VH-VL binders against q9umr5. Designs and how they scored, part 167

Target 1, 268 residues: q9umr5
Amino acid sequence: SYKPVIVVHGLFDSSYSFRHLLEYINETHPGTVVTVLDLFDGRESLRPLWEQVQGFREAVVPIMAKAPQGVHLICYSQGGLVCRALLSVMDDHNVDSFISLSSPQMGQYGDTDYLKWLFPTSMRSNLYRICYSPWGQEFSICNYWHDPHHDDLYLNASSFLALINGERDHPNATVWRKNFLRVGHLVLIGGPDDGVITPWQSSFFGFYDANETVLEMEEQLVYLRDSFGLKTLLARGAIVRCPMAGISHTAWHSNRTLYETCIEPWLS
Key: E = the ipSAE of ESMFold2; O = the ipSAE of OpenDDE; V2 = 0.75 times the mean of E and O plus 0.25 times the DockQ between their complexes.

## First folded at step 5 (VH-VL)

Design qd36 (framework fv_nofazinlimab)
Fold by ESMFold2-Fast, scan of step 5:
Structure qd36 (fold): chain C 268 residues (1-268), chain A 123 residues (1-123), chain B 112 residues (1-112)
Amino acid sequence: as target 1 above (268 residues)
Amino acid sequence: QVQLVQSGAEVKKPGSSVKVSCKASGGTFSNYAISWVRQAPGQGLEYLGYIIPEYGTANYNEKFKGRVTITADKSTSTAYMELSSLRSEDTAVYYCARGSKWFDSTPYYFDYWGQGTMVTVSS
Amino acid sequence: DVVMTQSPLSLPVTLGQPASISCRSSQSLVHSDGNTYLYWFQQRPGQSPRRLIYKVSNRDSGVPDRFSGSGSGTDFTLKISRVEAEDVGVYYCMQGTYWPPTFGQGTKLEIK
């Protein structure tokens, strides 16, 4: 039988968004137990990411305990960062495939209609003023706001992303790295037409330098220092990169070709 | 126009607790932080803390941590400030005031204030 | 906490004459975003505080143009060009640059 699948949604999202994904899984892997976690829905998705990690952790523990052969995670958008932290803080997880579906793994820096909805008076150039304050860090999106022109503020103020990426020191870093390395496969999915995740290469651990030139994963200090295990995972053949053009941010979980190419092979 | 209406005066014994309400109208309760400030008779203004009702996020002045709790009920557009372990020096007028919009870069807007609630702690 | 110091604490003025209140902060109020979050409030006897000035020099809608704010860094001033009877009350400066927000001790303006 197939390993259970746990789905973690994104910002301003809910379990309802995954109805097509569930149809695809049922068609290709009939009998798979799929649990879409109905926590931190809608506006609750703005809660601090560490709070969300704790809530999702409590929900996934009994599911993992019932599946000694392992489980798969499919984590969409902001949910991919929640799953990154889950894999690091859980010293007993049994995750085989972690499928990161268009998640800003190195952070977010972009002018989008989505951000204008959240911060109508702010541009990407001035959002650091809100996000790198103690008040701003009480909002999930600010936990992974990564302004390449204020990297010193990001490193000092980010209460979440800088820590889980090993970009700022933390007493638990060694344990978090050991736990993360227990994952069987890290499947990274994203694409240039997403329209929300900026730069889109953030979904593949690429990010802007100070000149807004994208440096890919292998050029990042986090990779070169092997801060949480990316270099080790790549060396053992555990990282899968699956870019696809033509897919907007809200369509990653409802595109059949994407599912067949990037997700289906990793659900066994 | 925005109006903040507070509950009536209270007289409390030392060691008890008090809970003051602040009902918001004429504006978007969910878009703003609600702050609490107190003023002892004939004295200046002292900041207690705030809540962002939309998310239940509250923060407190270190001086009052452990004694003050600020909550909000979005269904009634009402914020509450509860102060426990009351002492005579807690005798003051307690004000609610509208803070920053959670999506605005300008902190501590304070453009509207409640009428104030007199809390007297006497033995 | 940032200490806000006002002077004078008592300000008797003749109707129609100008009045000036100073406010000094224990450290620079310039935020990393380049803005200075210094506010002035008026409290009339028996009433709630009312905001007059935000970000050093910006006057609130409905506040008479005889009120003006100025200053930079650690030194700020509130000026009333011609005092009217309705101006009687206590004036407070406040900083919002650093947590927690802190107020000056207040300046009581009285008609002599």
Scores: ipSAE 0.005, ipTM 0.405, lowest interface PAE 13.4, mean pLDDT 88

Design qd37 (framework fv_nofazinlimab; at its last look DockQ between E and O 0.49; V2 from the best seeds 0.00; counts 0 for: pae E 2.3 > 2)
Fold by ESMFold2, look of step 6:
Structure qd37 (fold): chain C 268 residues (1-268), chain A 123 residues (1-123), chain B 112 residues (1-112)
Amino acid sequence: as target 1 above (268 residues)
Amino acid sequence: QVQLVQSGAEVKKPGSSVKVSCKASGGTFSNYAISWVRQAPGQGLEYLGYIIPEYGTANYNEKFKGRVTITADKSTSTAYMELSSLRSEDTAVYYCARGSKWFDSTPYGMDVWGQGTMVTVSS
Amino acid sequence: DVVMTQSPLSLPVTLGQPASISCRSSQSLVHSDGNTYLYWFQQRPGQSPRRLIYKVSNRDSGVPDRFSGSGSGTDFTLKISRVEAEDVGVYYCMQGTYWPPTFGQGTKLEIK
């Protein structure tokens, strides 16, 4: 009686990480078919995001076909960018709730432990030299790296984020916007204690200006121009913002209070 | 220039509840973190939690979870803090404070404070 | 929780002389975004706390320039270059880097 739920994991992650989320869904919505996609696990999550989008697209097609009433997406961290791209490139998706669980939707500009592991000699101030090169764009983290101090390089070099945000002209922009706008609800989840997503407000389509002052979604150029449909969605009442304190990046899918407050209401 | 005005002093028995109000005037309220802090007589400051009235999301210091409920009414620009199962050690002045906007760096800055509400729990 | 330790807890000062208050945290206060969310509050007798300093060294509007904040990592200092009669009260440091926010014990500043 409940719509199927498809779960998409994040960077250096796998389907096992969602065992607690699965337990919560089973307790509150018994009989819900939940599929945690086990593609691009671990180090494979570093592959270019367009490759990941293609693989996940192939996996979700049969699930959506078997559920004509619609499906829900729960997409964690980097997985939220994969899911947003899916909503744009799939002409025939039937997603009702897109639940974005601490995802860097406006990009990442922060030194974190996983970036230190990946680029041990780099800092956020100089990572643009790697990421805004053709070689750098072959890594998923660089596909959404967003240096507010080198916006011209970002706009020219980004093969993923600048395109799905409609920040650079491309022939598919109108179709992608139309497809994205077919989603029923966009549920944005994140918080100040995340520790990884930087700025954490990227999970709510907020981001830095040139002075590293965070501007909210409604102050972003992509919102004001309605480049991919955020202004239209907000006007329809389709955007839900659910900020929560005290949750670290790895705990979003294993916190019962977060699930009950921010996720459960949207799993019709 | 925002002002926070709190409800008056309360005297309570152990085991009862108290609800303190915090009304904002002369400024914006709904998209800010509204924090609650207490101060026992002659002692320091202790953070209880906050709410973002726009979204109704409340966040509690785990020390008080299960006893503290923080709510807000956007239409009246008023936040509330309710503390249940009162003990004598809950005797304190309770402050509300407005932090920064909920999406600023961290919302805990508390730049505007209410006048405080004395809650006395008899022992 | 992050423990904030202030010293001294009591600070008698001659009017017109400098004052210095130390605050130490149990762990680094550098947030994942690179900023340090260390605050200083003043509480005058019988009044609510008032914020003086945010992010280590930034004075709030209306705070006299005789107040300055400094420090990094785990060690922070509030200085008053020339103490005035109106400065009597209790001073608290607070960290806002980690949930939940935590305060130091307070430093009572009084005129000798």
Scores: ipSAE 0.615, ipTM 0.833, lowest interface PAE 2.3, mean pLDDT 91
Fold by OpenDDE, look of step 6:
Structure qd37 (fold): chain C 268 residues (1-268), chain A 123 residues (1-123), chain B 112 residues (1-112)
Amino acid sequence: as target 1 above (268 residues)
Amino acid sequence: QVQLVQSGAEVKKPGSSVKVSCKASGGTFSNYAISWVRQAPGQGLEYLGYIIPEYGTANYNEKFKGRVTITADKSTSTAYMELSSLRSEDTAVYYCARGSKWFDSTPYGMDVWGQGTMVTVSS
Amino acid sequence: DVVMTQSPLSLPVTLGQPASISCRSSQSLVHSDGNTYLYWFQQRPGQSPRRLIYKVSNRDSGVPDRFSGSGSGTDFTLKISRVEAEDVGVYYCMQGTYWPPTFGQGTKLEIK
């Protein structure tokens, strides 16, 4: 039998968004138990990410307990950060494949429709004033806002991304790294035509330097310092990169070619 | 200097399949996207799809409705384009072309082209 | 799919005279990353296409400076300041902003 699949949605999503993915999985892996977690749907996805992590943790623990052979995680967009945090805080998870589906793993720094909706009077260049405030950090989007021009504020004020990345020292860094390294495979999916994740390379742990030049994962301090295990994972062949052009942000979970190429191989 | 060398001309019957190869030499292969484009006699250019050999990820023009399959062998620096259920309308010169590195840009730049492969579909 | 429309489709030119080809897209080619992925290709008789211009106005290495690209949004132009005999062929514009990439009909440049 196939290992259970747990799906975590993104910002403003619900289980309905993954109806095509469910169909694809059912067709190619019949009998697979797929659970799309309907937690923090819609506007509730704006809740602090640590709150979301706790909620999702409570939901996945019983699923994992019933699947001693392991489970697969498919985590979309913001959900990919939630899942990475889950794997960091859980010392007993049994995740075989962690599929990060167009997730801003290295953070977000770009103007999007979501930002315009939430902060209609703010440009990305000024959002640090909001996001790196105490009240700003009460919003999920600000929890992974990564302003390359205000690194000091990011490192000191980011209550989520800077911590799970091990960029700011904290007492759980070593344990979180150990926990995260329990994952069998980290599958990173994204592409240049996403239109939301900015830069799109963030899905592959690439990100802007101070000059807004996009650097690869191997050039990032978190990799070089192996602060949460990326270097170790890469060394043991546990990181899979699956870039694809021609896919918009809202289509990553609904494209058959993408599924067959980047998702299906890791559900067996 | 990067060069792309394609396989020779093909003559096929309707309903059969054709597989064209594209071998890269003189530079890096795996990190660059390889695109496939065709040109019917006396007509313009049509984009078929691409592959990133390093990761085996490919995407296709929906017009071909699953008839096209693009693969790559990193060990031989060779990309392949297979077109099935051939029709007379598939008669064309098929080109492979190199795009940008996958991390840098969209894969459609096509700065280096193969010499083309003529595929003739006739009864 | 994005429609690329070139004009003219036939371009007879006297040697040494300038030439201009227009390319219009059915929608703006400004990508979300801020770039405009508009390309120009030259195809000489019996040869493979050759890229001349990338991202609207950048010449590839080896391309003579008599070739220039310009434009923005939906309207683009390829100019040849002084047409030479070797410039005979078909010229195509292509957009790479939207999936799938699409080409113009081609402009056949001939010497009068």
Scores: ipSAE 0.920, ipTM 0.950, lowest interface PAE 0.5, mean pLDDT 95
Fold by ESMFold2-Fast, scan of step 5:
Structure qd37 (fold): chain C 268 residues (1-268), chain A 123 residues (1-123), chain B 112 residues (1-112)
Amino acid sequence: as target 1 above (268 residues)
Amino acid sequence: QVQLVQSGAEVKKPGSSVKVSCKASGGTFSNYAISWVRQAPGQGLEYLGYIIPEYGTANYNEKFKGRVTITADKSTSTAYMELSSLRSEDTAVYYCARGSKWFDSTPYGMDVWGQGTMVTVSS
Amino acid sequence: DVVMTQSPLSLPVTLGQPASISCRSSQSLVHSDGNTYLYWFQQRPGQSPRRLIYKVSNRDSGVPDRFSGSGSGTDFTLKISRVEAEDVGVYYCMQGTYWPPTFGQGTKLEIK
C-alpha cells in the first residue's frame, strides 16, 4: 500500500487547482489516500505564514497519526514554505518525501503579476519599505520577501523566512533543525519558465547576491553553516533536484511530464 | 572546449523509430542542458526538446510529445534522441546542441552544436 | 508559441558593405529575471548553426567585432558592419524566454 499524500496549496490558490495531480496519482499509485488541505484559500492565503503553519499543523496531525508507515507532502509555491516550517515545528512528524513544487525557499525578489495585483504602484526595488515594516509582516508574501540590496533589513524584519532558514537566531533553532532532519527526502522542483518565482533558482535554495548574481545552494551561508540541515541532508543523499524548463507557475501541478519525472518516483 | 559528436546517417521506413546519439567530449556534460533541433531539407530550424543529464529531466515541444524521447548516460557523456512513428515529413538533419548550465539561466541558449545526423524516411 | 519574424528573407550584399537583419517577436522577450533571451545564429552552407550573439547584444568568444546585435522588447537587429565572403549563409534569430524556444524563418545572405 502506498503512503498517504498531503497537498498544501499556494498564494491565491485552493484545493481545486490539484484535480490533475490527483488524477495522475490515482493512475500510477491506485489506492493512495490523498488529502488536499482546504485551508487559507484565496485571499486567506495572505494571512501571516506562522498563522497558516498553525492551522495546517492542526490539520496534518490526525492524518500523520493514522499513517504509522509515514506520509508524503506535496507543497506548491508558497505552500512549500508552510511545509518547511511544519517539518521544523513538529517534534513527531513522519514525513518521508517532502516534494516542493516551485517554492521560493530562499525568498522572492521580482516584479510579477501577483505583486502588481497586490501592490500595483510598487516595484521590487522599493517593496522593502512596505514588507519590512510590522504591518507588512502581517502579509504572507512579505514573510518571504528577500531583497538582496537590503539584506540587513530582511534579517532583522523577516518574521518567518529568515527564522526557518536559520539566517537569524531563534531559541528553537536546534530543535527545528533536529525535526527537519527527520524528513526522508527533500525533493526540489522548479524551472526557468515559471515566470513568478524570482529568481526561479530560489526553488533550489539558490538566490541573488548584492549584484543580483544567482549563487547556488552550496554557496549560501545557510548551507555552509548547516543552519537547518541542508548540508547534512545533501551528504545523506536525501536532497533530490528536479529542474524542468517549459513549465509555467500555474502548471507545476497539472503537467503529466513533470509529474512522471519529478513527483511519481517519490510516492512510495 | 566541449565538442559534440553525433551518430551517422540513418534511412528508415515509415512507422519505424530512429535513435540518434550525441557524445560530448572536452568539457563538463552532466550539468548542461542538451537540446535537440531538426532541419528539414531547405527549411528552417525546429526545436524538439532537451535533457539535463545530471538529473535525468527532459521536456519536449508539444508538437512531438508522445513520439520523442530524450535520454542521457552520464557515464559515457552521451545523450540520445529517439523519434517513433516516423513519417516522410520527419526527414531532416537532427542536431544536438549544448545549452547553458541548468542553474545559470534558461537552458535554450545553444552555444555548441553537433555536426548533425541526416535521417531519411522513405516509402 | 512565440512567433519570430525576420526580414528580409533574402539579402544580397556587396563585399565590404554593411548588412542588417531585423527580427520581431509576437510578444516581449523580457524574462521574469529581467534578461532578454534573444540569440542570433549563423549557418554556413553544409554546416551546423553557430551562435554569434546571446542576450541581444553579447558576442560569443571568437565572433568578429563586425557582428553586433541590438534591440529591446519585440524588435531586434543583427548588423554586419562590412560583409566578408565567409559571411555567406543563413542567419536565424531565436527566442529563449518562453517555452518552446522558437526560431525566425532565416535570412539568406548572398554576395551579389
Scores: ipSAE 0.773, ipTM 0.894, lowest interface PAE 1.2, mean pLDDT 92
ESMFold2 (binder alone), look of step 6: mean pLDDT 91; pTM 0.941

Design qd38 (framework fv_nofazinlimab)
Fold by ESMFold2-Fast, scan of step 5:
Structure qd38 (fold): chain C 268 residues (1-268), chain A 123 residues (1-123), chain B 112 residues (1-112)
Amino acid sequence: as target 1 above (268 residues)
Amino acid sequence: QVQLVQSGAEVKKPGSSVKVSCKASGGTFSNYAISWVRQAPGQGLEYLGYIIPEYGTANYNEKFKGRVTITADKSTSTAYMELSSLRSEDTAVYYCARGSKWLDSTPYYMDVWGQGTMVTVSS
Amino acid sequence: DVVMTQSPLSLPVTLGQPASISCRSSQSLVHSDGNTYLYWFQQRPGQSPRRLIYKVSNRDSGVPDRFSGSGSGTDFTLKISRVEAEDVGVYYCMQGTYWPPTFGQGTKLEIK
């Protein structure tokens, strides 16, 4: 039998978006129990990420308790950050594969239609004025806004991403690292044609320096300091990188080639 | 420094398949992506797909999906493009081209090209 | 797919004179990261393409400075300040902002 799969959706999303993913899993791993968490759907996905983490934790606990052999997580876009925090705050999670579908793991810095709907007159160069305010930090998307030209403001004001990445100190950091390191495999998926996640290498823990040159995971202080366990996981052989071009942001969970190449091998 | 050397010309019948090789020399094969582009006689360039050997990932232009398969053998530093169900319209020069490893740029960063392989489909 | 349209398709030019090739995309090539993934390639008769320009205006190593790229959004230009005999060939623009990457139809540059 296959381990149960728990799916966590992204910004302005719901469980309906995963109908193709569920079909693919049923075809290749028949009998797999798949639970798509129907929390913080649509506009509720704008709620602060720490609030979402608490809600998803409550939903995930009984599923994990019923699966002593472990579970897999598939977390899409913003949902990948929810899952990052979830794995850090849970002392007793039994996640084998954490599959991150195009999630901005080091943050977001892009001129996208995504933000235009919420902040129609802003550009990526000036969004820091809104996001790094206490008011802005009440919106999930600002929780992972990472302006490389105002890194001091990001480190000081980010109430979520800077803390979960260990970029700013937190009393629980040591426990969060220990808990996160319980994961069996960290499967990172993303690509250059996503069109929303910017830089797309954020899905692989790469990010812009002050000149907007992308530095890869192994060059990040977060990795070099092993702040939440990336260096340890890589040394274990537990990090899988599966970049794929030709996939737009809303298609990661509905592309058969992507599923067969990057997801299917990790659903034991 | 990196050079891409392709296999020789092929003549194939309609309905058959062709497999073209692209061998990399100089540099580390696993440090870059390999794209495939074709050019019919007297026509422009058309993108088929790519592979990133290090990650084992490949994807294809929708026009060719189901007929094209791109693979790589890291031990021989060779990428392959196989096109099946050949039609006369597939007569073209097929090129491989080096893209960057995705963690520093896009696979479409075609800065070094192979010499091309003529594939002729005739009955 | 994004359509790339080049003009002119045939460009006869006298040695030493300037040449200009236009490329227009069916939609803006500005990526969410602020970059514009527009490339220019040169193909000599019987040879493989050679990349000249990446990201609109950056010259590849070994490309003479008489080649320059410019433009923004949907309108791009490749200029050769003074054409040399070795510049004969077909020039293609390519977009890499949207999957799949697509090429212009090509501009054949000939010496008069």
Scores: ipSAE 0.425, ipTM 0.795, lowest interface PAE 3.8, mean pLDDT 90

Design qd39 (framework fv_nofazinlimab)
Fold by ESMFold2-Fast, scan of step 5:
Structure qd39 (fold): chain C 268 residues (1-268), chain A 123 residues (1-123), chain B 112 residues (1-112)
Amino acid sequence: as target 1 above (268 residues)
Amino acid sequence: QVQLVQSGAEVKKPGSSVKVSCKASGGTFSNYAISWVRQAPGQGLEYLGYIIPEYGTANYNEKFKGRVTITADKSTSTAYMELSSLRSEDTAVYYCARGSKWYDSTPYYMDVWGQGTMVTVSS
Amino acid sequence: DVVMTQSPLSLPVTLGQPASISCRSSQSLVHSDGNTYLYWFQQRPGQSPRRLIYKVSNRDSGVPDRFSGSGSGTDFTLKISRVEAEDVGVYYCMQGTYWPPTFGQGTKLEIK
């Protein structure tokens, strides 16, 4: 039998988006128990990420408890950051494959329609004024806003991403690293035609320097310092990179070629 | 420094398949995207698809999906483009082109090009 | 697919004179990262295409400074300040912002 799969959606999203993904899993791994979590749907996806982590944690505990052989996570977009934190705060998780589907793992810095809907007069260059305030940190999108021109503000004000990435010190950092390292495989998926996640390399732990030149994961301080275990996972052979061009942000969970190439091999 | 060398001209019958090779020399191969573009006689350029050899990830222009397969052999630094169910309108020069490293920008950069391979489909 | 439209399609030029080629896209080529992935290629008779310009205005290594690119959004221009005999060929614009990458029809530059 196949290990159960838990799916976590993204910003302004719900379980409905995964109907094609469920079809693909059923075709290649018949009998797999797939649970798509219907929490923080639609506008509720704007709630602070630590609040979402707590809610999703409560939902996944009974699923993991019923599957002693392990579970797989498929976490889309913003949901990938929720799953990052889940793996760190749960000292007893049994996740085999964590499949991160176009998630801004090092943060977001781009002009998108989502940003204009929320903050119609803002541009990426000035959003730091809102996001790095206490008020702004009450919105999920600001929890992973990473302005490369105001890295000092990001490090001091980010209540979520800077902490989970080990970019700012936290009393629980050592325990979070130990817990995260329990994961069997970290499968990173993303691509240049996403159109929302900016830089798209954020899905692979790459990000802008102060000149907006993208540096890859191996050049990041969080990797070099092994702050939450990326260097250890890579050395262990546990990180899988699956970049694919030609896929827009809303198509990662509904593209058959993507599924067969990047997801299917990791659903034992 | 890096050059791409393609296989020689081919003459094929309708309904057959052709497999064109593209060998990289003078640099690392696996971390770069390799794109395939064709040009019918006297016509413009048309994009077929790409591969990132390091990860085996390939994707195709919808127009050719189901007929084009792009593969790579990292041990020989060679990429291949196979086109099946050939028709007379597939007569063209087929080019391979290398872009930036996969993590840099879009794989479509196409800054280094092969010399081209003429494929003629004729009965 | 994004449609790329070039004008003129035929450009006869006297040696030493300037030449200008226009390229229009059916939609804005600005990526969410703020970059505009518009490229210019030169194809000399019997040769493979050679990239001249990337991201609207950046010249590739070895490309003479008489070539310059400009534009924004949907309107782009390639200029040659002083045409030389070696510049004869077909010039193509290409967009890389949206899948699949698409090319203009090409502009044939000829000496009068």
Scores: ipSAE 0.637, ipTM 0.848, lowest interface PAE 1.8, mean pLDDT 91

Design qd4 (framework fv_nofazinlimab)
Fold by ESMFold2-Fast, scan of step 5:
Structure qd4 (fold): chain C 268 residues (1-268), chain A 123 residues (1-123), chain B 112 residues (1-112)
Amino acid sequence: as target 1 above (268 residues)
Amino acid sequence: QVQLVQSGAEVKKPGSSVKVSCKASGGTFSNYAISWVRQAPGQGLEYLGYIIPEYGTANYNEKFKGRVTITADKSTSTAYMELSSLRSEDTAVYYCARGSKWFDSTAYYMDVWGQGTMVTVSS
Amino acid sequence: DVVMTQSPLSLPVTLGQPASISCRSSQSLVHSDGNTYLYWFQQRPGQSPRRLIYKVSNRDSGVPDRFSGSGSGTDFTLKISRVEAEDVGVYYCMQGTYWPPTFGQGTKLEIK
C-alpha cells in the first residue's frame, strides 16, 4: 500500500483547487489515502502563519498517528512555509517526502496583482513600512515578506520566516533543526513563469542580494551555517530540485507533465 | 565559445517520426535550457519546447503536446527533439537554441543557435 | 498566447539611411520580477537567427552600435541608424515574459 498524502493549500485557496492532483495520484497510485486539509480557506489564509501552523498541526497529528510507515506532504505556495514550520515544531512527525509546490522559501519581494488587491496604494519598495510593523505581522503575506533593501528590518521584525530559516536566533532552534532533519526527502518545485512568487528562485532557497541579483541556495548564510539542516540534507542526497518553465502560479497542482516529472516519483 | 551542432537533413513520409540531435561543444549544457524552434519555408518562427538536462525537466507548447518529445543525454552533451505523426505542414527547418542557465531570470534567453536541420515531409 | 505584431512587414531602404521596425504585444510584457523580456533577432538569408537585442534595449556582444532597441509595456522599436548591405534579412521580435514564447511575423529589410 501507498503512504497517505496530506495536502496543504496556499493563499486564498481551498481543497477544490486540488481535484486534478487527486485524480493524478489516484491514476498512478490507486488506493492512496489523500487528505486535503480544509483549514484557513479563502480569506482565512491571511491569518498569521503561526496560527495556521497550530491549526494544521492539530489536523495532521491523528493522520500521522494512523500511518506508522510514514506520510507524504504536498504543500502549495504559502502552504509550503506552513509545512516547513510543522516539520520543525513536531517532535514526532513521520514525514517521508515533503513536496513543496512553488513556495517562497526565502521570502517574497515582487509587485504582483495579488499585492495590489491587498494593498492597492503600495509598491514592493515601500511595503516594508506596513509588513515590518506589529500590525502587518498579523497578516500571513507579511510573515514572509523579505525586502532585500531592508534586511535589518526583516531580521528584527519577521515573526515567522526569519525564525524558521534560522536567520534570527530562537530558543527552540536546535530542536527545530533536529525535527526538520527527520524528513526523508525535500522536493523543491518552481519555475520562471509562475508570475506570483518573486523571485521565483525563492522556491529553491535562492534570493535577491541588496542589488537584486539572485544568489542560489549554496550562497545563502542559511545554507552555509546549516541553520535548519539544508546543507546536511543536501549532503545525504535528500534534496530534490525540479524546476519547470511554462507553469503559472495557479497551475502547479493541475499540470500532468509537472505531476509526472516532479511529484509522482516521490510518492511511495 | 559554446556551439550547438545539429544532425543532418531528413526526408520523411507522412505518419512517420523524426528525431533531430543538437550537440553542445566548447562548453556545458547541463544546467542551461535547450529550446527547440521551427520555421516553415518562407514563414516565421514557432516555439516547440525546451529541456533542462540537469533535472530532466521538459515542457512543450500546447500545440505540439502529444507529438513532440524533447530529451537529453548529459554524458554526450546532446539534446534531442522527436516529432511523431508527421504531416506535410511539419516541413520546416528545426533549430535548437541555448537559453539561460536554469537559475537565471528566464529559460528563454536563446543567445546561441544551432545551424538548423531541414525536415521535409513528403509522400 | 501573446500575439506579437510587427510593422512594416516589408521595409525597402536606401543604403546609409535609417530604418525603424515596430513591434506591439497583445498584453504588457513586464514580468513579476520587474524585467521586460522582449528580444530582437536578425536572420540573414540561409542562416540561423542571431539575437541582436535582449530585455528591450541591451545589445548582444558583437552587435554594431547602429542597432538600438527601445520601448515599454506593449510598444517596442528596433532602429538601425545607418543601414549597411549586410543588414539585409528578416527581423523578428519575440516575447519571453509569458509561456509559450511567441514571435512577431517578421519584417523583411531589403535594399532599394
Scores: ipSAE 0.722, ipTM 0.876, lowest interface PAE 1.5, mean pLDDT 91

